# Ledger of designs, part 17: VH-VL binders against Large ribosomal subunit protein uL3c (RPL3)

Target 1, 266 residues: Large ribosomal subunit protein uL3c (RPL3), of Bigelowiella natans (Pedinomonas minutissima) (Chlorarachnion sp. (q7xyp4)
Amino acid sequence: AAAARASSSALVALPGGRMIEVPHMTKDYRDVKVCSRQRKWEIREHMRDPIKMGLMGTKAGMTTYYDDEGIAHPVTVIALEAGNVVTQVKTKETDGYDAVQLAYKETRDRTIPWPERQHLRKHGNVKAMKHLKEFKIADVSEFTPGQQLKAEELFEVGDLVDVSGTSSGKGFQGSIRRWGMKRGPMSHGSKSHRQHGSIGCSATPSRVYKGLKMAGRMGNERKTVKKLPVMMVNDEEKYIVVRGSVPGKKGTIVELRPTKIVGKHC

## First folded at step 5 (VH-VL)

Design h29 (framework fv_zigakibart)
Fold by ESMFold2-Fast, scan of step 5:
Structure h29 (fold): chain C 266 residues (1-266), chain A 120 residues (1-120), chain B 107 residues (1-107)
Amino acid sequence: as target 1 above (266 residues)
Amino acid sequence: QVQLVQSGAEVKKPGASVKVSCKASGYTFTSYYMHWVRQAPGQGLEWMGYINPYNSATKYNEKFKGKATMTSDTSASTAYMELSSLRSDDTAVYYCAREGDWDDYYFDYWGQGTTVTVSS
Amino acid sequence: DIVMTQSPSTLSASVGDRVTITCKASQSISSWVAWYQQKPGKAPKLLISDASSLESGVPSRFSGSGSGTEFTLTISSLQPDDFATYFCQQYDSYPYTFGQGTKLEIK
């Protein structure tokens, strides 16, 4: 038991301290094969609605699986922390495009910004989450605010996924206490009434400020690794295993999207 | 006026199940998380989990996974907590409690409690 | 899980006394602590939230303080109505946990 664990290369720690061991895989999906002309036409026909919903996860670590020849192959374990809850659903009719916003990683330190919390409460009454990402997909009709997404419903072993992440470390970290109290003596009802919206508000000038909205999290680069085979999906233990390397260090928040099927790929 | 009114006391035999109700009034039911807390005789309070009535999403304390099931009925403004495979150590008072307003994660209103007694 | 430890478990006091109950967390929880009062046969009642915020309708003799791992509930001049069991609760992380309770008894 202690000696066996000391020698095991397949043991990976999930966020929160849980350990998992990736079992020996009996099938190798690494090889990419050239499609026949018939298969390429079949794939092209399916390209009309290729974009499907994804999930967010946290890179837990890398380990090794061994094939039947004893050859070592790298795999990445991606943990599914509390979250993956639908918040806002956008439609072409109301918003000009179809998308699903997904909230991820319920924070131990819930000092996320007030506007972000208001957004979560407005769209599905969702608990404070650290990350909010928009997924542009072809069909949003099956999603509703507050819906919990399950990995086993979106991914199967053998699927190809694109994994996106950033090389940056921790995001925002808030104050020790909340800045203001909703029901406290810091309520300025009379003072708020005396402060007209026209005073201190930014008037909308006639000028167009094209660069003004480029201030958020600048300096971070998003990296995407495409066509990683899904090796395991486990909703009960909250992880997904993909074959290959995923961007970033342990703890990196990643976005998993089904690989878009194109005529050049099988 | 916010009120949480729970169902009456239950006496069950080991192996049975019990379903406790908590009817909310005086506020928008779907806007507040509902939590369940139990208290064994002479013991402290133990958090069981919550349900978001807006979408029926739940979170359970690991100790109660597979044991407790939380549901809600929006049309009746009622939350439910069902315990399965009852044992003598499930004897307790079960409370529903409302999580406070936006960002207020403490419990601002409590039901009166439902006593569940498991005896043979 | 975060363990909340209250001291003392039982406290005997007289009307008019100043009473202090302490609650210690096994790890830092900032100010995310609530205090509840429970009388026999009744549901808990919220007294203090966010470690030090007095709830409306709660007498001013009750006060809370603390941050990080050590928190206190103080009753400045004990009244007959105050003999009850008091619980602290952390809501920093799941699962939410409560202290074991402090029973305040008449001396």
Scores: ipSAE 0.005, ipTM 0.470, lowest interface PAE 11.0, mean pLDDT 76

Design h3 (from c0 with heavy chain D103F; framework fv_zigakibart)
Fold by ESMFold2-Fast, scan of step 5:
Structure h3 (fold): chain C 266 residues (1-266), chain A 119 residues (1-119), chain B 107 residues (1-107)
Amino acid sequence: as target 1 above (266 residues)
Amino acid sequence: QVQLVQSGAEVKKPGASVKVSCKASGYTFTSYYMHWVRQAPGQGLEWMGYINPYNSATKYNEKFKGKATMTSDTSASTAYMELSSLRSDDTAVYYCAREGWDFYYFDYWGQGTTVTVSS
Amino acid sequence: DIVMTQSPSTLSASVGDRVTITCKASQSISSWVAWYQQKPGKAPKLLISDASSLESGVPSRFSGSGSGTEFTLTISSLQPDDFATYFCQQYDSYPYTFGQGTKLEIK
């Protein structure tokens, strides 16, 4: 059945056909103010915030927020596709540093390499995901392998976030894809062949190309836009809205990290 | 041999809660997702959600959010599905079903638990 | 939600007949379809996965085909044991959805 769209909402569609309805946005957010150099130094030394956990998302599109003065502000809708599941929790004691590894964008694409799928199975029995990213954070004690992270538990309206992504929208970051492969698995239990991408799929780091394009790098430059205010967080409809533009085209996979703020009372 | 054995039939009054169990044997319980599917009398199958027994993470069909609660006990190799605030339209056979490793379809099913909601 | 529509809802046939059941998805689901057989008073049993892959122990008279939005289950020579209700299921996206079922009954 079709649902009626609210008159004060915007409809944004992901490349996969999912539509996100974003309600009319309010003005409720905070701005970081400028202090004197001495006050900034004092705050940096005494009010430093620890690095907190973030999430991954997909750039769905842009729309407009109108403030109380009628001024238009661009906003970006970031979809939260199936994923944002903790896989591996690294601790200083066992691994030398604290980090939470996060899997994003569940897939039925059996071209995901066997070692990556086994990694997901060993760390929380997590379903196959297209993207795997590590978040180095100050306190990992609240995270457990297989835990589903919820945006409303990590972000609130008015928070500042740093958004990182690439311009291509398709990355080779913790997953490998073969062009022209079909989505469907071809037979029961037959997808156990481990060396899917090792030979004939892509260059190794030590491979040399002479006179060919795509010489030895994969993907595009990573870009980060910092201190974007969070305008809306909705776990049920699976999206976050931030004020401003984020890197990449529609469909770009992005990483949202809380901005490291040292002085909110300036 | 893989087996999923469910608890017996339940008759409940409107407004009550019911908890259905599904005991797994013949495989490593924590290595497979457990799904719940219901079938109302004379009707088709309706997917309710799943639980990952490794960590108790759950995913619900939106229709059953706030209505169904899925849990598991790894020491007993048993999955549970609890329905709250029962109504007459919750009368159905409730199945547990195992998701195959790397396959996403249901390779083994429990025998079903009939839940009847009547005064 | 993806809607799965089966046809026919009821099919009457005789032992030895060739029967075909169809299943249509409201949007493309590639080959992410399973077929189940359910006998009265019993749980469903997996017959076919990935649209066309026959499950171990299922007789070769059962076959599946299709991709995208249209799928079929064929029984090439009906046996008495085959009179049951058949369901298709998509697992392309959540929530997983089933067809309404096709009851195969003796003519």
Scores: ipSAE 0.285, ipTM 0.651, lowest interface PAE 4.1, mean pLDDT 79

Design h30 (framework fv_zigakibart)
Fold by ESMFold2-Fast, scan of step 5:
Structure h30 (fold): chain C 266 residues (1-266), chain A 120 residues (1-120), chain B 107 residues (1-107)
Amino acid sequence: as target 1 above (266 residues)
Amino acid sequence: QVQLVQSGAEVKKPGASVKVSCKASGYTFTSYYMHWVRQAPGQGLEWMGYINPYNSATKYNEKFKGKATMTSDTSASTAYMELSSLRSDDTAVYYCAREGWGYDYYFDYWGQGTTVTVSS
Amino acid sequence: DIVMTQSPSTLSASVGDRVTITCKASQSISSWVAWYQQKPGKAPKLLISDASSLESGVPSRFSGSGSGTEFTLTISSLQPDDFATYFCQQYDSYPYTFGQGTKLEIK
């Protein structure tokens, strides 16, 4: 026909009378033009920064940094007390996931139970420490039990770090001190229920209301501040300085983790 | 029984280096920290530092940082302490000493000592 | 650094005497103190740990006491084998430090 032919390109009219010729979709053109959900996931995964190892420290205090324009910026000084020693290295093969357990703040405190102390000796012959934290990371092969981690080997000036600390609460939140603690009546994984002949186990027959029975947060609250620039790292004088405010008061134990970077385009 | 056997006496000139060995036997070498302590003639004991033989992690007394180097060889059950840039005030008897287990931070066994004399 | 000061520096005594050696820390160290005996030409030998715990194989005439900043080593009835130099050591904090020593000699 005069108006159209079976083999002609498609024409699209835009507002203002402009015509755009759209070529017929070929197999090759179709496959290139549309990213599948699987392909988008693969691109995101490939562009992801691997989760890297971090350290623990103690908030020492705050000071001020002045830039070239004379503008004051708050900075936090984080002390690196004796510690940051690798204890248990967990692998997907043996433990189902990859992680490095890190011990922090060497202590002479005899109130730390013997089983907790023995765990440290079993995993790298590590001295008694007050805090024990697990860091889930992408590659644990470069870490060995008993290894001393050095801030200058993990962080450089200009790196971005996420800092997690704990505010004061009613519970004691020391990591190593909590080993061997029982969760209470639900430690067996059993769910609360009204038993035959019992009175007052539940005020309502609804399982929705059982969810509403959940207690609020108990003990210390964990807070995280993300993407803080590293200003200084000094292994000799045992400190790291970050730009900005870090959770908690002076003396708070903090976790320093490299900020995660993720791509988002295909 | 537990024994720590050290290398023999050394006479060195100023500026030289010396490496003292301490061979452990009678226990699992990697399960106990090894410390180094020196004693100058007629003087008291001075703590130099320790090594964790499990993976050679070390801690030095600041006075000896950069001057003393502690290493260990797990296959030989032997700890080493090397002093560089020797001076006359490094003349002393050098001891290796084992730290106890668990909360036992004291020294339960000592080597017999290695006399290092620095003279011109 | 924690400074450990022993007194006396030299002590003259006779066999059968009760002798006491004192050790003072420049700051509180709880009970993290050990006592060592050293004979001429020999390595130190552990006598007392944790201020008051007698090491296995050490004669019961030796005893230790104290907490915080002041510690004592006592020999209740001196024997000929006890003439030696005695050192206290703190292991509360790094660097570990020793007292200057007390030389126990025959009167």
Scores: ipSAE 0.354, ipTM 0.701, lowest interface PAE 3.7, mean pLDDT 78

Design h31 (framework fv_zigakibart)
Fold by ESMFold2-Fast, scan of step 5:
Order: structure tokens, then sequence, then C-alpha cells
Structure h31 (fold): chain C 266 residues (1-266), chain A 120 residues (1-120), chain B 107 residues (1-107)
């Protein structure tokens, strides 16, 4: 069983040690669907808000796909860690624009600031997540707070995606809960865990790192690689594979957005 | 006052299914995750999974995937746990337990338990 | 999965004694531990959360300590009502796991 997997699959390690087994990609992978110039114009002219919903993931590593001529093509394995849960849905009526906020990478690390925890609880009763990202999209009506997004419902093999790599500095360390907030509301007779102007939980990380010059904290640039073909999507094993390289080291949190000018029927 | 009241004891034959209920009162049902925990005779506690009553999203302990199904009815403030294809080793007391608000991941309130006996 | 190991499995003590129950995690879980008390035929009752936070209504003779992989529950002066089984639980990662329990019996 180890010999079969060594020859027919790639084993990629996540930061923290989880292994993802990626099956060998077949040589009959078809060319990606690319819209004609005429179709791209029709799409743009029809749509005022052409942007589709995306997902977040974690760069797990790179491996190689070999085509029919034996030429090596780099592919990136993107892990789908626990998360990709809708939190806040914004509408043009109430917020002036349409957007879906997505939470990613579940954690029990209570160093996450109290206001962020309250936000997650208020919008869909979502568990602690390390990363929150807003996706401005054309149609928010099909999304509800607390909804789990699935990669196989959003992406198909052959789709083109834009991958944005971002290395966030710190949601880590020092954001300590107040003891009054730790007990259930019934223990105190209060449902409120929010006090406006109480910045102790959020201020602690900034205070701890006041003197540090970390390139990541301030200088992590957002880099986007566009039009990467989707090679594989697997919700059961929690990964997506794209053809090409994405910026950042293993462990970088990435945003996957469908390439807006390419349709499935072009 | 917060109260979780579970359905009565059940005796089932192997291969049958059982559905245990947990009726919540004294709080906003959709604001707290509901967990299920099992305790076999003379054994410790085993976490089975949770349901988010806000949207019916569930998370199962891998051991119980395909065996247990959690649902909720917000109009009745009731959570349900259904076990399928019962075997004798499913004999246990099944508890519902409420997870705390705003990152209180421990279980602050428990139902009284439902004894499920699977016998030939 | 994180394995929680309690010791001792059974502890015999007299009213007025100071008793300590230990709980060890197979990997670091910070302070994300709760302690529950279970009396025969009853559901567990939360005593302590976050390793050391005493739940409202729980007598002050109960206290918890520890971080990382080793945790303790202490009863400073045992009362007749304290004879029960005690469980630790980690909520650092899924699946949530419990210790096997410590049965506190009359000496």
Amino acid sequence: as target 1 above (266 residues)
Amino acid sequence: QVQLVQSGAEVKKPGASVKVSCKASGYTFTSYYMHWVRQAPGQGLEWMGYINPYNSATKYNEKFKGKATMTSDTSASTAYMELSSLRSDDTAVYYCAREGYSWDYYFDYWGQGTTVTVSS
Amino acid sequence: DIVMTQSPSTLSASVGDRVTITCKASQSISSWVAWYQQKPGKAPKLLISDASSLESGVPSRFSGSGSGTEFTLTISSLQPDDFATYFCQQYDSYPYTFGQGTKLEIK
C-alpha cells in the first residue's frame, strides 16, 4: 500500500504535520475553457457585478504534473482547513454594497481578540477562526450566515482561478479574555460580552510587538497570480490543486477567486 | 432558568434506529451550539458531535460519522440525535450539552440523559 | 486525537481531607480544560473551566490549576456532598476528549 501510493499519488505535508494525499493527475487533462473575445465582451456588457464567490485555503506545497511529452509542470496543492464559513452578508440596501464575509481556519486559540469573537458569534454563531476576509460578489442572495462553503460547489476542474497570497502578521498571542466574558450569560445574568471602547484584548498584541521589525507584520504584500487552471477539487480530502505556482511559503493563507472574464460555457 | 430536558429511556433490537430529543428552555436556542456526549456503562464520556441551531450545521466525531445524525427544530427549541443500525455496543446514556456563549467551549448545562439499551 | 489520562482512577478519602486529582494531555492544550462532577444516576455538572476558573455557584473549596499538558483539580476540605466521579475535558481541538474519570469514595 505504501508502494502503490508512492507511484500513483503525491503526499504533501501541511504546517503542523497533517498529510494530504493527492492522486496522480492523468495525462488526459483537457485544456481549460477560455472565453472568446466576443463572449468576454458579452459577459462584461451583461454583468454590472461579474464577480463570483471564492474560498480561502492554505498553501500546502507544490508537486509536479507530467504532460504527454514528459514536460514537468508545477502544480500547487492548496489545503482547505476547517473553515470557509459565511459570517456576515452585506447587501446594497443595508450596507451600500454586496459582499460575503468568510471565516477561515478554525482555532481554539483564545488569543483572538474579543471583538472578533463577538462578531463571529453574532453573525451565524460561527466558531473561532483565525482569518476573516470579505468577498465582494455579484449575488449574495444564496449565502446565509453560518453556511459552510464547499469547494466542489464553487469550482470545477478546468475553471480558471485567481490566487491571492497574503501572509498576515498576527492574530496571535496576548489577546486575553476578561473573566466576566468566560462564563455563560446565565452565570452572570448578562448576554453582553461587549463593552464599547474596551480595547484590552485587541491592544495586547500591538503592545507586545511594539519594538519588533517583522517584514510579515507590516510589509507582507498581497500578491495575486491570475488565471490558474483548477486541476483537482476534493471536498472529502479537503484540498484543491491548481496548475502553476502561487506566492508565499508553505503555510501561506490564500484567497481563491474565480477569474471573472472566463465563463464555464465559452 | 436554563434547562435541557431529554426524552425517556429506549430499548431497541439490534439493527433498529433510535431518535433522542433534547428540549431547551430558558435561553435563546439559536445562540448556543448543542453537543451530544455518550457514556457507556462503567465507562467515561465520549464526545459525538455538535449542531449549530442557527443554521443546522453539524460537526461529527469521525467515530460516529454515518452512525449518528443530528438535527434541530428551532420552532420547538429541540435538538435531536438519531442513531442508525444499532449494535449492542451502542448501549449507553446519551447526553445533550450546551456549549457556552462567545467562546465558552466547555459544557455549562447538561440534559438529564437518555438511556438507550440495545439487546437481543 | 488528544488523549486525556486521569490519575488516580479511584481515590478513598475522609471528610475534611485535601484531595488532588490529576489530568495529563497527550499534547499541549494550553489551558483549555474543564472539570465536571458526576454523581450516580445524574448528568455531569461543570465545576471549573479554562483550567482554573470556578463556575458560579460552585463552592470555593474546589480549585483548578495547570497549563500545557498537566492539570489538577483540588478539593481543599472534602465534604460529604463531594463523593462523586470527576472528569477532565479538553476543548483545544476536535474531537473533544475526556479523561476516564476519578471515583472519589468514602475511606
Scores: ipSAE 0.012, ipTM 0.509, lowest interface PAE 8.1, mean pLDDT 77

Design h32 (framework fv_zigakibart)
Fold by ESMFold2-Fast, scan of step 5:
Structure h32 (fold): chain C 266 residues (1-266), chain A 120 residues (1-120), chain B 107 residues (1-107)
Amino acid sequence: as target 1 above (266 residues)
Amino acid sequence: QVQLVQSGAEVKKPGASVKVSCKASGYTFTSYYMHWVRQAPGQGLEWMGYINPYNSATKYNEKFKGKATMTSDTSASTAYMELSSLRSDDTAVYYCAREGDWESYYFDYWGQGTTVTVSS
Amino acid sequence: DIVMTQSPSTLSASVGDRVTITCKASQSISSWVAWYQQKPGKAPKLLISDASSLESGVPSRFSGSGSGTEFTLTISSLQPDDFATYFCQQYDSYPYTFGQGTKLEIK
């Protein structure tokens, strides 16, 4: 009598036009959490989990999942475009701090400034990427320049992640509209129209209108949403689904970092 | 004097696996991506994927995910491509091809090709 | 995937003729096109890169042109050694794709 079948709840488009379905799942929740005596002791003695490695992704879209009580929960689909390749590994001995640089979203060599292209070549012979971000982590010994990071090796269903991105204000949008700032052709076949991180991207990096930049009120802010549960991880189809809203519009580049356990958590 | 020298022809039965090698010489092996391209008899070229020999990072054409495995041995300056669960439609000439320097995503040097025949 | 449509599939011409082969992409690929020559039983050989850049050692009778979605390979004065199949390739986005080839028959 009871429904034994999973059903697709919604379709979300990934960069590149591929569609995924987020299934309707029975929510498995434990309201009561009991720490073991040993775990409580470890929390008191160590007080914090080590900082772990993360990934970058692109916000693909949002949909809704319904729990077994019929309550709607927003979920965000984060695409994993070509990238998430380790470039430079920094150590306390040589650089004064431990960190892993991660390159994300492959592009054409000619679209990236010369110093960035030389940096990628020197550190792992990595293809040109649009985004380069440094992750300060506790243990860098596992990482090597040129290494491809895989989402399924870093995250699993039920993990909590912190997602960082950028949001924009209405004032900034109004300024762009009023001043008639030119954007690359969006509805016609041009290199700047492609949003999929292809190697045929525009030769010119995005520019900010000088007058708007000099005004100092851009309205763009970096925001972090913490402790979002991971609902799905799929390396083959290149996406992660998290429960909740992440900052920014579709196409926003986001950073995914494992949530740290600090004192109070088991 | 850049050369890519591939292993010899193979005849396999359906369900078997085959591993093709591509030995590079005349350049720094780890500085150039190595691609694999196949050509079925009388047909066009089909891109299979690449490997970065610096770190063995790979990218596969979706059609070949789970079927082709690319590896490299930097000490031997050799790239490998293994096909599993062979079918008759895997009969083709398999080429390794070097991606050009930095700004050059085309294939500037090709191996001579390895013929793989799958028959019962 | 970007589809590369190559025409004609076969072409017969005399020594000394001017020959053109066309390659059309299903979407704009700027100039990210290469042309290869393949002789029977041999690996492909790079002729043209970036739509119009002649590779070292390739005879000057070969030239390429085009941008966006339409590309052309031209051989200005056919030689007997030009008997071969010619392929275009896009490298704008993954997966890399090739045209189906043009078989050039010389008398």
Scores: ipSAE 0.028, ipTM 0.530, lowest interface PAE 7.0, mean pLDDT 77

Design h33 (framework fv_zigakibart)
Fold by ESMFold2-Fast, scan of step 5:
Structure h33 (fold): chain C 266 residues (1-266), chain A 121 residues (1-121), chain B 107 residues (1-107)
Amino acid sequence: as target 1 above (266 residues)
Amino acid sequence: QVQLVQSGAEVKKPGASVKVSCKASGYTFTSYYMHWVRQAPGQGLEWMGYINPYNSATKYNEKFKGKATMTSDTSASTAYMELSSLRSDDTAVYYCAREGYDWGDYYFDYWGQGTTVTVSS
Amino acid sequence: DIVMTQSPSTLSASVGDRVTITCKASQSISSWVAWYQQKPGKAPKLLISDASSLESGVPSRFSGSGSGTEFTLTISSLQPDDFATYFCQQYDSYPYTFGQGTKLEIK
């Protein structure tokens, strides 16, 4: 019954120390509505394109929501740290499958090895990020390298999401390394900043990508909790609240994906 | 080959806004971050922030947050910097500068000629 | 914020002299320092990046050295074209910061 455990406080700290309080919601919060034409179209669209884009976040903490009967329900606050930027877009034509690679949690350039830094510059001219995750989705055509993803564009209150946590996951090659530590001094007669590769989905560096796959398979333990209702989405304050327990301890990097549900909600 | 050409001098009254442009040529505009740096008369250089022309993502020096707005037009290869609520201490030469990305390095390899903004009543 | 302090603020020298300008950072910035030259009424021009890497087209009489918190720009044999103001810049962390500048004047 671990999933029923709840915090005694409604306050949850986001990364950076800001506190939020989850509002009390009763059963009457769920108004009965006839699905709009857009919602019916979205349900129909889900059947055609069953895998939708998600986001990454950081588990900030848990608190308790009480319903009209006084029954405690755990809720989890997921912070959206700087990031959620599209890097590489993979297509069936170039890579054999459709996917969007997402970078999360901005960091200093010197914490990322040169090959990872080159990858981010090549795909959307993205600043150094600590975590890089691939989302296999049905339709990648609306995503471009460098695009900032917004939670309110992907999720709304009442949606069901699947949340995956990675046990003590690390960015790139399994560890964050200071840039330049293994390469030594940059000794050359001309500056290579004048030599730029094309930025686009057809120029995939396999070195970084294969390293990430191998590291994940060799020790990271993933846990997924499915069909968690979204309670709040706040792009300005950078958080999402879901009803239920999500995998991992505070600080765990999580992946949020829309659940494949048809006809159960509007 | 690389050139950054800025708009002409501006004279504004306190409380007004000014928008400075920086037209890039000789390279792929979306491949490099564009930064803005100002220099008050007889003083040093002050970093204001940057824009990533690929996706319009911006980062501001906290001192200019809420006062400066950076935008770009990729079809025109032009970056813009708008200052609102001008005060006399905003009198300065404003430069656009391209960020070099050689192996993750972030110095400014090319600069615009500068735009003089004078705030006086 | 990282504070960059240059010394001297002004330097008087003659053509042919060897001149040295120093830049100190308030905390370690590894080698993430650039040096710029600015002539009156003109934009700054990049001379050196990564503390010691000479930019293409810059005369070999210019050199840079240093790591951590202390950095130096040296002009081995001063030419008339070198009388200008010189700035150091750190790009280790945001906000990027510049030294206050060193004005090189003819004696």
Scores: ipSAE 0.012, ipTM 0.461, lowest interface PAE 8.4, mean pLDDT 77

Design h34 (framework fv_zigakibart)
Fold by ESMFold2-Fast, scan of step 5:
Structure h34 (fold): chain C 266 residues (1-266), chain A 121 residues (1-121), chain B 107 residues (1-107)
Amino acid sequence: as target 1 above (266 residues)
Amino acid sequence: QVQLVQSGAEVKKPGASVKVSCKASGYTFTSYYMHWVRQAPGQGLEWMGYINPYNSATKYNEKFKGKATMTSDTSASTAYMELSSLRSDDTAVYYCAREGSWDYDYYFDYWGQGTTVTVSS
Amino acid sequence: DIVMTQSPSTLSASVGDRVTITCKASQSISSWVAWYQQKPGKAPKLLISDASSLESGVPSRFSGSGSGTEFTLTISSLQPDDFATYFCQQYDSYPYTFGQGTKLEIK
């Protein structure tokens, strides 16, 4: 045998320092199917499955998975940085729709404005976060403000996930502007009028170069890759590995949503 | 005035468990995260984890996962930290400490007086 | 984990002296450092937050400075009740970590 020095893993590093050690994926990590049998009634039930909760992550990098035949497949390592905490839970009765708002990537960056920090405090006493996204789901009854979501409770090896990159221009502030715009009508003496004006809900940008500020062709707009198989979920080491390429460069913030099962096969 | 008062000293045998309490007063208990820090005799400080008393959400230092359990009782304004499967190297003074503010002040502005836990046979 | 290394581990000084304690982080932590004073048999007491912000009620002879990986705590004119152990703490990343401590003792 080779003089192996117990190095059977890959190291993947986030921009700025965190390293993730991913064990070598072996023949145990084959393609798996979401369901075990091809039955018409099973497919019908899966097609009727409600939209389920997802979470957020950071693209850490890519590595390689080797199957039973020794064939290399690209995989993406998605780090789960501090966050994935429920903030606001919206119900159809109170808000007209069911949704869970999720805060991601805890930060010590004091440039996050006071209104954004107040929102986090009001909804679960959550620490300052860089990103805040709303997940519209069928059943919000199991979620409460301040709840920490765990990857192993939401995803299993063999699940299919849809991965969306996020716009680099908006993040948390974009979400808060949307909520701020809903908060009360604009009127004399209304704080919401100042909030709308200061956060730019109806603002017309001046000196804006469309090609620079409007994502699209710059490659910093949102893009979704669907039906990526989950290869590994590790809540202790805080990462998820998916098979295939995920949008964006290393460090891109991504949203992971369980693929809604529709169609004839699993 | 802000005050954190901890339970009295404990002497335990290896394999036992111990539950330390920290009663908060002088502020809104649910508005500040409560942390636990231990100090072995003659040693430095070691962060164990925190609890958000608003919803009982916890975060543990990986070293203490599965060994320490943090809970809180909002009606009593009291935080608890339980250690299971005690070993001699768990002998330490255990402190509760309040995080400076709810958003960005992640240092500890107020500390309990400490609870000495001695593990010996 | 971020390792915080203090120097010196022990410092001997006289009343009226200017003393400096250094704390080095194994990676950049911006200004996310706090300093604590601990007297024998007592809980730590916060002195400095955010590397340089003096906490209310702490004497002005205490000051902090630094950013990135190197931080210092300075006592400009040492008083008798300043003889204690001093700890730095980073709160940039979890798990929070402390320096090993600097014991300030009478020369």
Scores: ipSAE 0.356, ipTM 0.693, lowest interface PAE 3.7, mean pLDDT 79

